# Designs tried in a protein design chat: VHH binders against PH domain leucine-rich repeat-containing protein phosphatase 2 (PHLPP2). Part 4

Target 1, 249 residues: PH domain leucine-rich repeat-containing protein phosphatase 2 (PHLPP2), of Homo sapiens (Human) (q6zvd8r785to1033)
Amino acid sequence: SHGLAEMAGQRNKLCVSALAMDSFAEGVGAVYGMFDGDRNEELPRLLQCTMADVLLEEVQQSTNDTVFMANTFLVSHRKLGMAGQKLGSSALLCYIRPDTADPASSFSLTVANVGTCQAVLCRGGKPVPLSKVFSLEQDPEEAQRVKDQKAIITEDNKVNGVTCCTRMLGCTYLYPWILPKPHISSTPLTIQDELLILGNKALWEHLSYTEAVNAVRHVQDPLAAAKKLCTLAQSYGCQDNVGAMVVYL

## First folded at step 4 (VHH; framework vhh_gefurulimab)

Design s38 (from g11 with T106S)
Fold by ESMFold2-Fast, scan of step 4:
Structure s38 (fold): chain B 249 residues (1-249), chain A 124 residues (1-124)
Amino acid sequence: as target 1 above (249 residues)
Amino acid sequence: EVQLVESGGGLVKPGGSLRLSCAASGFTFSSYDAAWFRQAPGKEREFVSAIRSGGSTTYADSVKGRFTISRDNAKNSLYLQMNSLRAEDTAVYYCAADEYRLSYGSFAESYDYWGQGTLVTVSS
């Protein structure tokens, strides 16, 4: 079961989209995702409609989680076509499937992201972050990669004055500085895994991982849990688009 | 620190041959997929050839039968033997490397690590 909440804040548009399929790949697994276009709603909506279908095709061609997830992001990036030339979007996918080591009794979670959306797992009441934030200020390795490719990094830490984000789907006019290749992590799910939180940049800038987990851990309704996270972000001064999804495991 | 350094570019006449080299350092090259891409003035970077860590190779239709990609893991090196060169092969040639062993090795955006490029000019 899952709950999703999205708030525009003080912005005119909601540029956050999400997908949630509690039953995916003919009931074999589940997929959840969140997309944030920052100032465009076009790419998040396109990815919301396209990306699960791409994942379904790629999981049929490879059992390796790194391969099928990376290919899902690359194919989705290519499918954006002309819309992806100037516009970009953060993308986060969480895929839950039977564990290949013991498919009859356990499940595995694979999380992949580009950009600034993050997934956080609650394991025994403690947050386990599963995503990487791709920004010049938070990722020295990405900053060095971009510099090695001779990008102009402006005084406000943006690539060519446009974005601080070093990986996105789309934004092909800033290639090879901004790449569609995701961070991928996998973890077996245990009896101590209670829930998964997906959030965009605005959520995680206003709530610590611990605070987010504590806010929702004892809320029984996933929609109420997601709404509570958005309300907390707003109470701390968030005026941007905020998106939160809570998945009970 | 990952580095890829191309060499071997130059001026060659149509029908001639040239061998490009790419020296890799700062990572376990033998575990990476590697590729050659090229970019002509005013055009996007296009796929030329790829070689997987396991040795299997792929070629763009425009170079198949004329170019040969190879690697020497003991020397941490990638090579491109170019035969029967044409004026349309004129471009800056880049080597690239990637850890993921992706199905889409012909996609430039699959590669995180790139060299600075070496210029190949084919003219009479």
Scores: ipSAE 0.241, ipTM 0.641, lowest interface PAE 4.4, mean pLDDT 86

Design s39 (from g11 with T106E)
Fold by ESMFold2-Fast, scan of step 4:
Structure s39 (fold): chain B 249 residues (1-249), chain A 124 residues (1-124)
Amino acid sequence: as target 1 above (249 residues)
Amino acid sequence: EVQLVESGGGLVKPGGSLRLSCAASGFTFSSYDAAWFRQAPGKEREFVSAIRSGGSTTYADSVKGRFTISRDNAKNSLYLQMNSLRAEDTAVYYCAADEYRLSYGEFAESYDYWGQGTLVTVSS
């Protein structure tokens, strides 16, 4: 697999970072990621530099995708230290590895996220969303969890007036309302699986899953595909930092 | 609807004993890791003890030898037997559950299901 990312914005600081490693864990897997700090560039950059190394350590300790991925997010959260006290970041990791049940002939994709970055798989031309959007408006279970923990939800649907995201890395001053625990999804890859799109909140607010898949399905160049997605979002009025990555499978 | 409900808290004299219970509902408790945390006024939530779905246990150094964590999967219940209680054990005690078999079960952030807490006061 091969992935490239494009990030664009009109702000003084670009608060979206990405990583793409077509070869990871000594060539036994590939890892792709996207991080969105919304109003800060510090945490996305830190996570871009550290999270792949944490994943490499955790996959050595466990073959269970739920365990190594959850541990990767928790350790990365702890490693933010003082920077994570007031600042937060969305984080998305996609890990492609040989299937433990049949490593010689098949691969598995594990997707994990906190926040609002999402991965969408193109399977036979159809979008398969693999991420969960952790926001008060879109996730009634998360909204209830936050209310049960006695948070103040302001009229604009923000936790203590700060953020609509209910899970992020960092933001430790808002614990236990905002948690670093990710949504994790695993799927065996099939011959129907053509590509994977990673995008931040700004991308998915402007493009439907179907539109994003259709825009890039026949492009063949992953950088051109990623640029096309960012350009489409901006042509629809996006003025925020927008990030897109396309991985051909 | 996932729910954890603690009970068994109360006032006890130093050297006394209490048994806390946590009743789980709305999920398959037997497949979850579970833990007890406590929070004294003005302090952060502190790890007390954890029990894996497979039965292995971990204890904070301050409670080793005095507290015993156990579970009854048939009753969807978690317990904490507290012996030789000290004034510094005074806190609200929280039950927590996690579906993942995480290496960091002593981290509060590993748990996304929490009870409302039960107050334990150790005073003469």
Scores: ipSAE 0.158, ipTM 0.588, lowest interface PAE 5.2, mean pLDDT 85

Design s40 (from g11 with E99Y)
Fold by ESMFold2-Fast, scan of step 4:
Structure s40 (fold): chain B 249 residues (1-249), chain A 124 residues (1-124)
Amino acid sequence: as target 1 above (249 residues)
Amino acid sequence: EVQLVESGGGLVKPGGSLRLSCAASGFTFSSYDAAWFRQAPGKEREFVSAIRSGGSTTYADSVKGRFTISRDNAKNSLYLQMNSLRAEDTAVYYCAADYYRLSYGTFAESYDYWGQGTLVTVSS
């Protein structure tokens, strides 16, 4: 089961969208996602529908989690068409399925992201971050990659003055500096795995991973848990769009 | 550090031939899929040819039969032999490499590592 909460803060628009399917691909797996357009609501809304459809097609074409997840992001990026030329969005997908090594008693979790949305697993009460934050400030390798491609990095640490994010879906006018290729990680789920938290940039800027896990670990209602995370971010001064999803495992 | 460095570009007359090279360093090249892309002024970067880590090749219809992609893993190098060159082949040529085994190796967005490019001009 899952709970989702979103708050606009002091912004006029809600540019965060999410998807949650507790039953996916013939009811065998589950998929959860979060999308953040920063200043646009169009791409997150489109990706909410488009990425689920693409994932469904790609899981029929390949049994390899890394391959179908990577292809899901690349095909979704292409399907944005004209809307993706100047607009961009962070994208995070979490896919849970029976583990092929032991399908009768174990599950695997695959997490893929571009941009700044992150998934954090609670394993034995401790946070396990599963996503990579693609920003000039937090990723020296990405910063070097864009510099090697001769990008103009402005004083406020943005590519051509537009964004600090080095990977996202869309934003094709800033190619090859901004890429749609995701970070992908997989982990078998254990008896110690209690819940999964999906959050956007604003959530993780205001809450530490430990604070987020501790805030929701003993909340029985997933919706109440998600709302609590958003309210905590707001209480710490968050004025931007904030999105949180809590998935109980 | 990961680097891809192209060489071999230059001015050639229509009908001529040219061989491009790409030297890879800072990673285990033999494990990577590699490709050539090109970009003409005012146009988007377009696919030319790709070679998988296992040796299978793919070509754009516009270059099929004229261009040959190859690799030498012992030398960490990628090559593009270009024959029967045409004015429309004029572009900056880029080599690219990627670790994932992707279904869509013709998409520029699929590749993590890029060279800085080498200019090929086909003109009389």
Scores: ipSAE 0.013, ipTM 0.468, lowest interface PAE 8.5, mean pLDDT 85

Design s41 (from g11 with E99D)
Fold by ESMFold2-Fast, scan of step 4:
Structure s41 (fold): chain B 249 residues (1-249), chain A 124 residues (1-124)
Amino acid sequence: as target 1 above (249 residues)
Amino acid sequence: EVQLVESGGGLVKPGGSLRLSCAASGFTFSSYDAAWFRQAPGKEREFVSAIRSGGSTTYADSVKGRFTISRDNAKNSLYLQMNSLRAEDTAVYYCAADDYRLSYGTFAESYDYWGQGTLVTVSS
């Protein structure tokens, strides 16, 4: 089961969208996602409506998690068309499926992201981050890649003054500085895996991984858990769009 | 540091030939898929040709039969032999490389590593 909360904060638009399917691919898996357009709601909403269908097609073509996830992001990027030329969006997908080695008794979790949305697993009460934050401030290797490709990094840590994200879906006018290829990680799920938290940049700017896990691990209602995370972020001063999803495993 | 450096561009008359080279450094080139893309002024980046790490090749319809892609893993180099050049082949040509070995080798977005480009002008 899952719960989702989204709050606009002081902004006049909600540019965060999410998807959640507790049963996916005819009941053989589950998919969860979060999308953050920062200043646009158009791309997050398009991705919310299309990305699960792209994933469903790509998992039919390959059993390799790196291949089907990367293909899902590349095809979704292409499907943005004209809107993706100037607009961009962070994208996070979490796919839970039967483990190929033992599908009767075990499951695996594959997490893929571009941008700054992150998934954090609670394993035995401890946070296990599964995403990479593609921001100039948090990723020195990405910052160096962008500099090596001759981009101008402004004093506010933005690529050509536009965005601090080094990977996004869309934003094709900043290619090859901003790439749509995701970070992908997979982990077998164990009995110690209690829940999964998806959050956007604003959530993770205000809550540590440990604090987020501790805030929700004793909350029985997933919706109440997700709302608690957003409320905590706002209590710590968050003024931006904030989104949180809690998935009970 | 991963780097791709193109060379061999220049001015050539219609019907002429030109050979482009791309020198790779900072990674194990032999395990990567590589490609040539081109971009004419005011147009989007267009796929030209790709060569897999295993040696299989793909060509855009507009260049098939005229261009030949090849690689020399011992020299960490990628080549594009261009024959029967036409005015519409005028563009900046880019070398690209990728280690994911994705299904979509004709998509520019499939490639993480890019050169700075080399200009090819076909005119009289």
Scores: ipSAE 0.101, ipTM 0.538, lowest interface PAE 5.2, mean pLDDT 85

Design s42 (from g11 with F27R)
Fold by ESMFold2-Fast, scan of step 4:
Structure s42 (fold): chain B 249 residues (1-249), chain A 124 residues (1-124)
Amino acid sequence: as target 1 above (249 residues)
Amino acid sequence: EVQLVESGGGLVKPGGSLRLSCAASGRTFSSYDAAWFRQAPGKEREFVSAIRSGGSTTYADSVKGRFTISRDNAKNSLYLQMNSLRAEDTAVYYCAADEYRLSYGTFAESYDYWGQGTLVTVSS
């Protein structure tokens, strides 16, 4: 089961969207996602409506988690069409399915993201980050890739003065500096895996991974847990859109 | 990390030949996919040719039969042999490398690593 909470903060729009399907692929898997358009509502909402269907199509074409997840992001990116030319969105997908090595007894989790939404697993009370933050300030490898492609990095740490994110769905006018190709990680789920937290940039700017896990670890209701994370971020001064999802495993 | 450096560009006459090279540093991606793309002034990057980690090749219709892509994994290098060059082949040619074995090797956005490009000019 899962809980989702979203707050607009001081902004006049909510540009964060999420998807949650506790039953996916005919009841054999589950999918969870979060999308953050920063200043646009359009792309997060479009991705919320389309990415699960794209994933379902791509898992029919390949059993390799890296292949079907990367293809899901690439196809979703192209499906944005004209809307994706100037607008961009962070995207995070978490897919839980029977473990290929032991399908009768265990599950595996595959996490893929572009942008700044992150998934964090609670394993035995400890946070296990499963996402990569694609920003100039947090990723020196991405900063170097962008510089090697002759982009101007402005003093406020943005690509051509537009965005600090180095990977997003959409934003095609900034290709090849901003890419739609996701970071992908997979892990078998163990009995020590208690919950999964999905959060946008604003959540993770205000809460450490340890603080987020500790805040929700003993909360019984997933919705109450998600609301608690958003309220904590707000109490620490968050004025931007904040989104949090808690999935009990 | 992978860094790509192209060489071999230059001025050639129509009907001439040219061989482009792309040297990769860091051998992390030697078993992954690689490709050549080109960009003429005022146009988007166009797919030219790709070679998969297993050795299979794909060509754009406009260059099929004239261009040959090849790879030397021991030297961590990618090549494009260009024959029967035409004025419309004039472009900056880019080398690209892909860490994952993706289905969509003709999509520019599938590639994480790009060279800086080498100019090929075909004119009389």
Scores: ipSAE 0.103, ipTM 0.565, lowest interface PAE 6.1, mean pLDDT 85

Design s45 (from g11 with Y32R)
Fold by ESMFold2-Fast, scan of step 4:
Formats: structure tokens, C-alpha cells, sequence
Structure s45 (fold): chain B 249 residues (1-249), chain A 124 residues (1-124)
């Protein structure tokens, strides 16, 4: 079960979209996602409508988590077509399926992202971050990759003055500096795994991982939990689009 | 430190031949899929040819029958033999290798490891 909350803040548009399917691939798994276009609502909404179908096709072609997830992001990127030429979006997908090593009694979680949306797992009350934030300021290896490809990095740490984010779906005009290839991580789920939190950049800029987990761990209603995270971010001064999803495991 | 370094580019007359080489270092090349892409001024990078770690090859329709991709795993090297060159083949040629052995080897976006490119000019 899951709860989702999205707030526009002081923005004129809501440029965050989310995806939740508690039953997926004929009941074999569950998928959750979050998309953030920053200044555009077009790409997040398009990805919300398309990425689950792409994932369903790719999981039928491969059982390897890095292969089917990377292919899901690449195909989704290509499917953006003209809209993806100048617009970009962060994308986060979380896929829960029976563990291939022990499908009768356990599940596995695969998390993949480009951009700044992050998934955080609560394991025994402690946060386990499962995503990577692709930004020039926070990722020295990505900054070096972009510099090696001869990009102009402006004084505000943006690629050609456009974005600090080094991986996104879309932004085709900034290739090869901005790549659609995701960070992918997988973990077997244990009895200590209580919940999963998906949040966009604005959520994680205002709440620490520990604070987010502590805020929702004892909230019984997933929707109330998600709303609590957004309200807490706003109470700390967030005026941007904020999205939070809480999945109880 | 992962590096791909192309060589062998140059000026050639229409109908001529060139052999491009790509030297890989800093990773296990023999286990990776690899490809050649090219980019003409004002155009996007286009797929030329790919070779899987197991040796199977794929070619773009525009070069099929004229170009041959090959690899030498003992030397960590990738090659492109270009025959019957045309003015339209003029481009900077890039060597690429994948990180996860992806299914979409004709997509430039599938590759994280890229060389700096080598210029091929076909002109009379």
C-alpha cells in the first residue's frame, strides 16, 4: 500500500508527477515512480503515463535488474521524441518483485534514477538511501566526466548555463553532457524493511533522511504519512514543488 | 581511469580506404560491447557499427558492405576498416564501450565510455 502527496508551493505549475502500481506484471510485482521536470510539467506527465508500460516490456526481455532497468530508461528517453529535445525530467523508478534466489518467501527491491528524485528505505528504523543525486556540485565523478567531454561549466555550476543536473531523461540538445543512463541499485527486502519513501529534490533539500523516516515511521495511514512529509518541508520554508510517496512494505 | 583513444583518421579521396583503431585502457575491454559512432558538423551522433563481447556484429544500412568492425581482446583494441569511402562519410568518428552490456547498442545513449574522436575527411 502507498500514499502520495504533491504540493505546488509558490509555483504556478506542478511539475512533479508520480506513478504507483501495487500490483504489476500480472500480480508478479509492484512499481512506484516519481518524476520532476523542475520548470516543465509536460515531461513528468508523459513519463507517468508511459514508463510503467516500458518497464513491463523490458522485464519480459531480461531478468537482469541492471539490464531491464537501464533499458527502461533508454527506451523512455527515446519515446519522448521532440518534447525531449529541450525539456528534461528527473525520473525515479522502484520495482518490487519476488527475489529470484528465494521467490517463495522474499522480495527484492530495484531502484533506478536519473536526476534528483531519491528513494530512501527504512530498515529497522534507519534510513538506507538507494539513489544517487546526479549534480555537478554533489558528484565529483560526474563533474569530471562532463569536463572531459568539453562542456562549459558556468560559475553557478550549470552545464552550458542550463542545469546543474548531469543525468536526465530528455535534454537531448545537451548530449553527451547530460545522459539518460540511470544509477541502479538492488537489495533483498528483509523483515526489518518497514517502508520506502520517494521524494523529489525539494523534499530532500528540506528534510534529512533520518528526519523523513522518523516523521512517518509510526503513521499508520500512507496518505497521512506522505502529506506529513510535504507539510513538514513547507514548514521549513519550501516554496517549490514538493512530492512525497510513502510505500508500506 | 577509463580511456578510449581513437587513431587512424585523415584525408582520403572518394573510393579510398582507411582503418581506424581504438585503444582501450582502465577497464576489462574483452567483456564489453563496443561500437563506432560518427558525427558530421551540425548533425547528431549517428550509429556506424557495433561488436558484442562474443563477436557478433551490427552495421548501419549506410555502411553495410563497405565497413567492417573487428576487435582484438589481447590488445584491448577495436577497429573499423572503411572501404569505398564517400563524401557523406566525412565525420568525426568516435569509439564507444558500454557499462552494462545493454540491448540497445545502436543508441548512443547506451554508452558511457567515449573516446575524443578522430576526423575522417573524404574529399577530392
Amino acid sequence: as target 1 above (249 residues)
Amino acid sequence: EVQLVESGGGLVKPGGSLRLSCAASGFTFSSRDAAWFRQAPGKEREFVSAIRSGGSTTYADSVKGRFTISRDNAKNSLYLQMNSLRAEDTAVYYCAADEYRLSYGTFAESYDYWGQGTLVTVSS
Scores: ipSAE 0.124, ipTM 0.581, lowest interface PAE 5.3, mean pLDDT 85

Design s49 (from g11b with S110L)
Fold by ESMFold2-Fast, scan of step 4:
Structure s49 (fold): chain B 249 residues (1-249), chain A 124 residues (1-124)
Amino acid sequence: as target 1 above (249 residues)
Amino acid sequence: EVQLVESGGGLVKPGGSLRLSCAASGFTFSSYDAAWFRQAPGKEREFVSAIRSGGSTTYADSVKGRFTISRDNAKNSLYLQMNSLRAEDTAVYYCAADEYRLTYGTFWELYDYWGQGTLVTVSS
């Protein structure tokens, strides 16, 4: 089960979208996602409507996590067409499926992202981050990659003055500096795994992983849990769009 | 700084052979996957061949049996031996490397480092 909460902040325009399917691939698995366009609502909404269908096609063609997730992101990137030339979006997908070696008693979680949306797993009350934040300020390796490709990095730490984010779906006019190549992480799920939190940049800038887990660990309602995360971010001064999803495992 | 420099392109008649080279500098080449892509006039960039850091190779159907990809980690170099060249092989050939030691398939958008390209023209 899952709960989702979103707040538009002071800009009165919500550029965050999410998807949640507790029954995916004909009830065999589950998929959850979050998309953040920062200054545009068009791409997050397109990805919300299309990306689960792309994943469904790709998981039928490969059982390899790296292959089906990377292809899901690349195909989704290409399906943006002309809208993807100037606009970009962070994208996060979480896919839960039965373990192929023991489908009756174990599940695995695969998490893939570009941009700044993150998934955090609560394992025995401890946060386990499963995503990579692709920004110039937080990823020295990405900063060096774009510098090696002769990008102009402005004083506010943005590629060509446009974005601090080094991986996105869309934004093709900034290739090869901004790439649609996702970080992919897989983990078997255990009885210690209590919940999964999906959040956008605004959530994780205001809440530590530990604070987020502690805030929701003992909440019985996933929607109440997601709302609690958003109100905590707002109480800490968040004025941007904030999105949070809590999935009980 | 990371740099990839291609060489070996030129004019050749159908049925001829060429060997392309790519010199890598500014990183530990032996740890990275590498690939050749090409772009013909008026067409999108297409996959030709890839070689993983561990030595396993992949070829596009159109070149399989005619082209051979290889690497020399001691020289930080990638090669493409092209035999039985056809007019349809006319293109600018690009060297690419995957920074994360991982190829997500044959899609050119997923490679982090690129050379400037070398022109191969096959004509009578």
Scores: ipSAE 0.013, ipTM 0.462, lowest interface PAE 7.3, mean pLDDT 84

Design s50 (from g11b with S110M)
Fold by ESMFold2-Fast, scan of step 4:
Structure s50 (fold): chain B 249 residues (1-249), chain A 124 residues (1-124)
Amino acid sequence: as target 1 above (249 residues)
Amino acid sequence: EVQLVESGGGLVKPGGSLRLSCAASGFTFSSYDAAWFRQAPGKEREFVSAIRSGGSTTYADSVKGRFTISRDNAKNSLYLQMNSLRAEDTAVYYCAADEYRLTYGTFWEMYDYWGQGTLVTVSS
């Protein structure tokens, strides 16, 4: 697998970071990630530099994908230390490895996220979303959970006026309204799986899953594909930091 | 509205017993994992016991053999029977519920529904 990322923005500070390791865990697997701090650059950069190392440690302690991925997010959250008290970041990790049931012949993909970054798989030309969007606008269950815990939801759909995102790494001063608890999903990879798209909130607000897949499936250059997605989002009026990564499977 | 409400806390002498209750409302309790956590004065929140939606239980080493967790799905309730209480069991006890998709029940940061807590004081 081969992935490259492009990040673009019209703000003074670029608050989106990406991670791409085509060779991981002694060359057996691959890891891809995207981090979005919205208004801070600090946490996405920290997570970009640390989360792959945390994942490497956790996969050595458990073969259960839910266990090692949940632990990766929890340990990464704790490692933010003082910076994580008031700053937060969306985090998305995609891990490709030999399938435990058939490690010699097949691979599996595990996707985990907090926040609003999403991974979308192209399977036979069709988009397969693999992430959950943790926002007050798109997740009525999350909105109800934070209300039940007595959060103040402001008119602009933010928790205590701070963020619309209900799951993040960091942001510990807003616990228990904002949790570091990821959504985790796994799927066996097949010959029908062509590519994987990682994008932040700004990308997915401007492009449908079908538009994104159709824009890149015939490009064959991962960087050109990622740049095309960012340019398309900006052509639709995106003024926020936008990040995209395309991984060819 | 999702709520967890603890009751049964109080003052008890060393060696005594106490039963905590947690009433769940606003969700299908029988489908959720549930747990008890505690926070002693000046200490971090620590795991006490968990019960899965399927009924399997886990205990912290410090309470194993003395505490028993149970649930009554018909009453949407979680219980903690505390026997042979010690001064070091003094803490605010919290009821928590989690979606059963995560395998690690001891990580308090991963729980999304919490009660307000009930104080247990063990003193002579």
Scores: ipSAE 0.182, ipTM 0.571, lowest interface PAE 4.6, mean pLDDT 86

Design s51 (from g11b with S110V)
Fold by ESMFold2-Fast, scan of step 4:
Structure s51 (fold): chain B 249 residues (1-249), chain A 124 residues (1-124)
Amino acid sequence: as target 1 above (249 residues)
Amino acid sequence: EVQLVESGGGLVKPGGSLRLSCAASGFTFSSYDAAWFRQAPGKEREFVSAIRSGGSTTYADSVKGRFTISRDNAKNSLYLQMNSLRAEDTAVYYCAADEYRLTYGTFWEVYDYWGQGTLVTVSS
């Protein structure tokens, strides 16, 4: 089961969207996702409506989790068409399926992201971050990559003064500096895996991984848990769009 | 300082052959997947061929059986042997490299490093 909460804060638009399917691929798996357009609502909403269908196509073409997830992001990027020329979005997908090594008794989790949405697993009460944050401030390797490609990095740490995010779906006018290439990680799920938290940039700027896990670990209702995370971020002064999803495993 | 430098382009008649080379420097080339793309005027970059760090190869349908991709990790070099060239093969040819674990097939948008390109003209 899952719970989702979204708050606009002081902004006049909600530019965060999410998807959640507790039953996916003929009931074999589950998929969860979060999308953040920062200043646009168009791309997050489009990705919310299309990305699970793309994943369904790709898992039928390959059983390799790195291959089908990477292709899901790239096909989704191309399907943005004209909207993707100047608009961009963070994208996070979490896919749970039977473990190919032991499909009768265990599951695996594959997490893929571009941008600043992150998934954090609670394993025995401890946070296990499964995403990479693609920003000039937090990723020295990405900063070096865009400098090597001759990007203009402004004093506020933005590529051509537009964005600090170095990977997104869309934003094709800033290629080759901003890439749609996701970070992908997979982990077998264990009996100690209690829940999964998906959050956007605003959530993780206000809550540490440990605080987020501790805030929800003993909340019985996943919707109440997700709402608690958003309210906590707001109580710490968050005025931006904030989104949180809690998945009980 | 990462560099990919293509060479070997030129003018050739239909049915002729050319061998393109790409010299890599500034990174551990042997750990990277590498590919050739081409771009004709007014067109998007088109996939030609790729070779993984482990040596396995893939080819676009339009060049299969005519082109052969290879690499020499000791020389940090990538090659494209082009046989039975046709007018529609006329394009600027680009060398590209991706971090180990190329998963993106034919998508040019995701390659980390690119060369400046070398022009191949197939004309009588």
Scores: ipSAE 0.013, ipTM 0.468, lowest interface PAE 7.2, mean pLDDT 85

Design s52 (from g11b with T103I)
Fold by ESMFold2-Fast, scan of step 4:
Structure s52 (fold): chain B 249 residues (1-249), chain A 124 residues (1-124)
Amino acid sequence: as target 1 above (249 residues)
Amino acid sequence: EVQLVESGGGLVKPGGSLRLSCAASGFTFSSYDAAWFRQAPGKEREFVSAIRSGGSTTYADSVKGRFTISRDNAKNSLYLQMNSLRAEDTAVYYCAADEYRLIYGTFWESYDYWGQGTLVTVSS
């Protein structure tokens, strides 16, 4: 059970796309994702249509979460072809499957992202962030990596004046400064795990993790929960595309 | 401060040999996978060879049997021994490093750290 809400805000385009499959890999698991192209809608739509199929192929080749998820992002990046040369997109995937150590009784969650979309788990009413934000402003290690590779960082904190994101799918012309290599984290799911929130950059710029969790924790309808998050971001002054997905566990 | 610095490039005749070196600094090289890639004028960056942190090696079909990749973790160095060189081997050669088992070793997009390249010209 999940709910998804998307709002264009003051923009004339919606450059956020999402996917949700409550049944995946022959019914063995579930997959959820969010993609944000910032100013292009082309790459988010392509990733929405292709990335789950890539994941399905990669989980057949490896049971190692780091391996199959990293490969999913790299193959998806290559499949963008010419569109990926100049355009880029944030990408977030959340994969829930039976825990390999105890498949009859336990589930495991793997979260992978490039860019600025984030997944936050509500565990016992507390937010557990599972993603890394790859931006020059929020990630000193990424800023240093980009500087070490001789990029020009402009006064508005962008790589070669183009983007503040240091990892994306696409943007091949900015390699090796912008990488398609995701942050990957896995956690076994427990009885304390209530819900999962996926959100784009605009959502997390306006809502703290605690505010987001508190806003949805007692909402019974997942769609109403997702809409509430977008409305709160808008009430705090957000004028950009906002995407939020709430998955009840 | 992470750096990869290539050396050993130059002009060589067809059938000749050349050894490239890559010096790594600012990170624990022994824990990283490493690779050589090349780029000829007007062409895409092409995989040449990779060596895992555990020592296993992979070669592109075009160089298999002619090139040998090796590493010296005590010296934080990566090497490419190039034998039986052909005109088609003319390219800028790049050293790259990546963390263990994260990614397909033949995908250039998988590598976090890159050197600036060293030019190899094979001509009469």
Scores: ipSAE 0.011, ipTM 0.421, lowest interface PAE 8.9, mean pLDDT 84

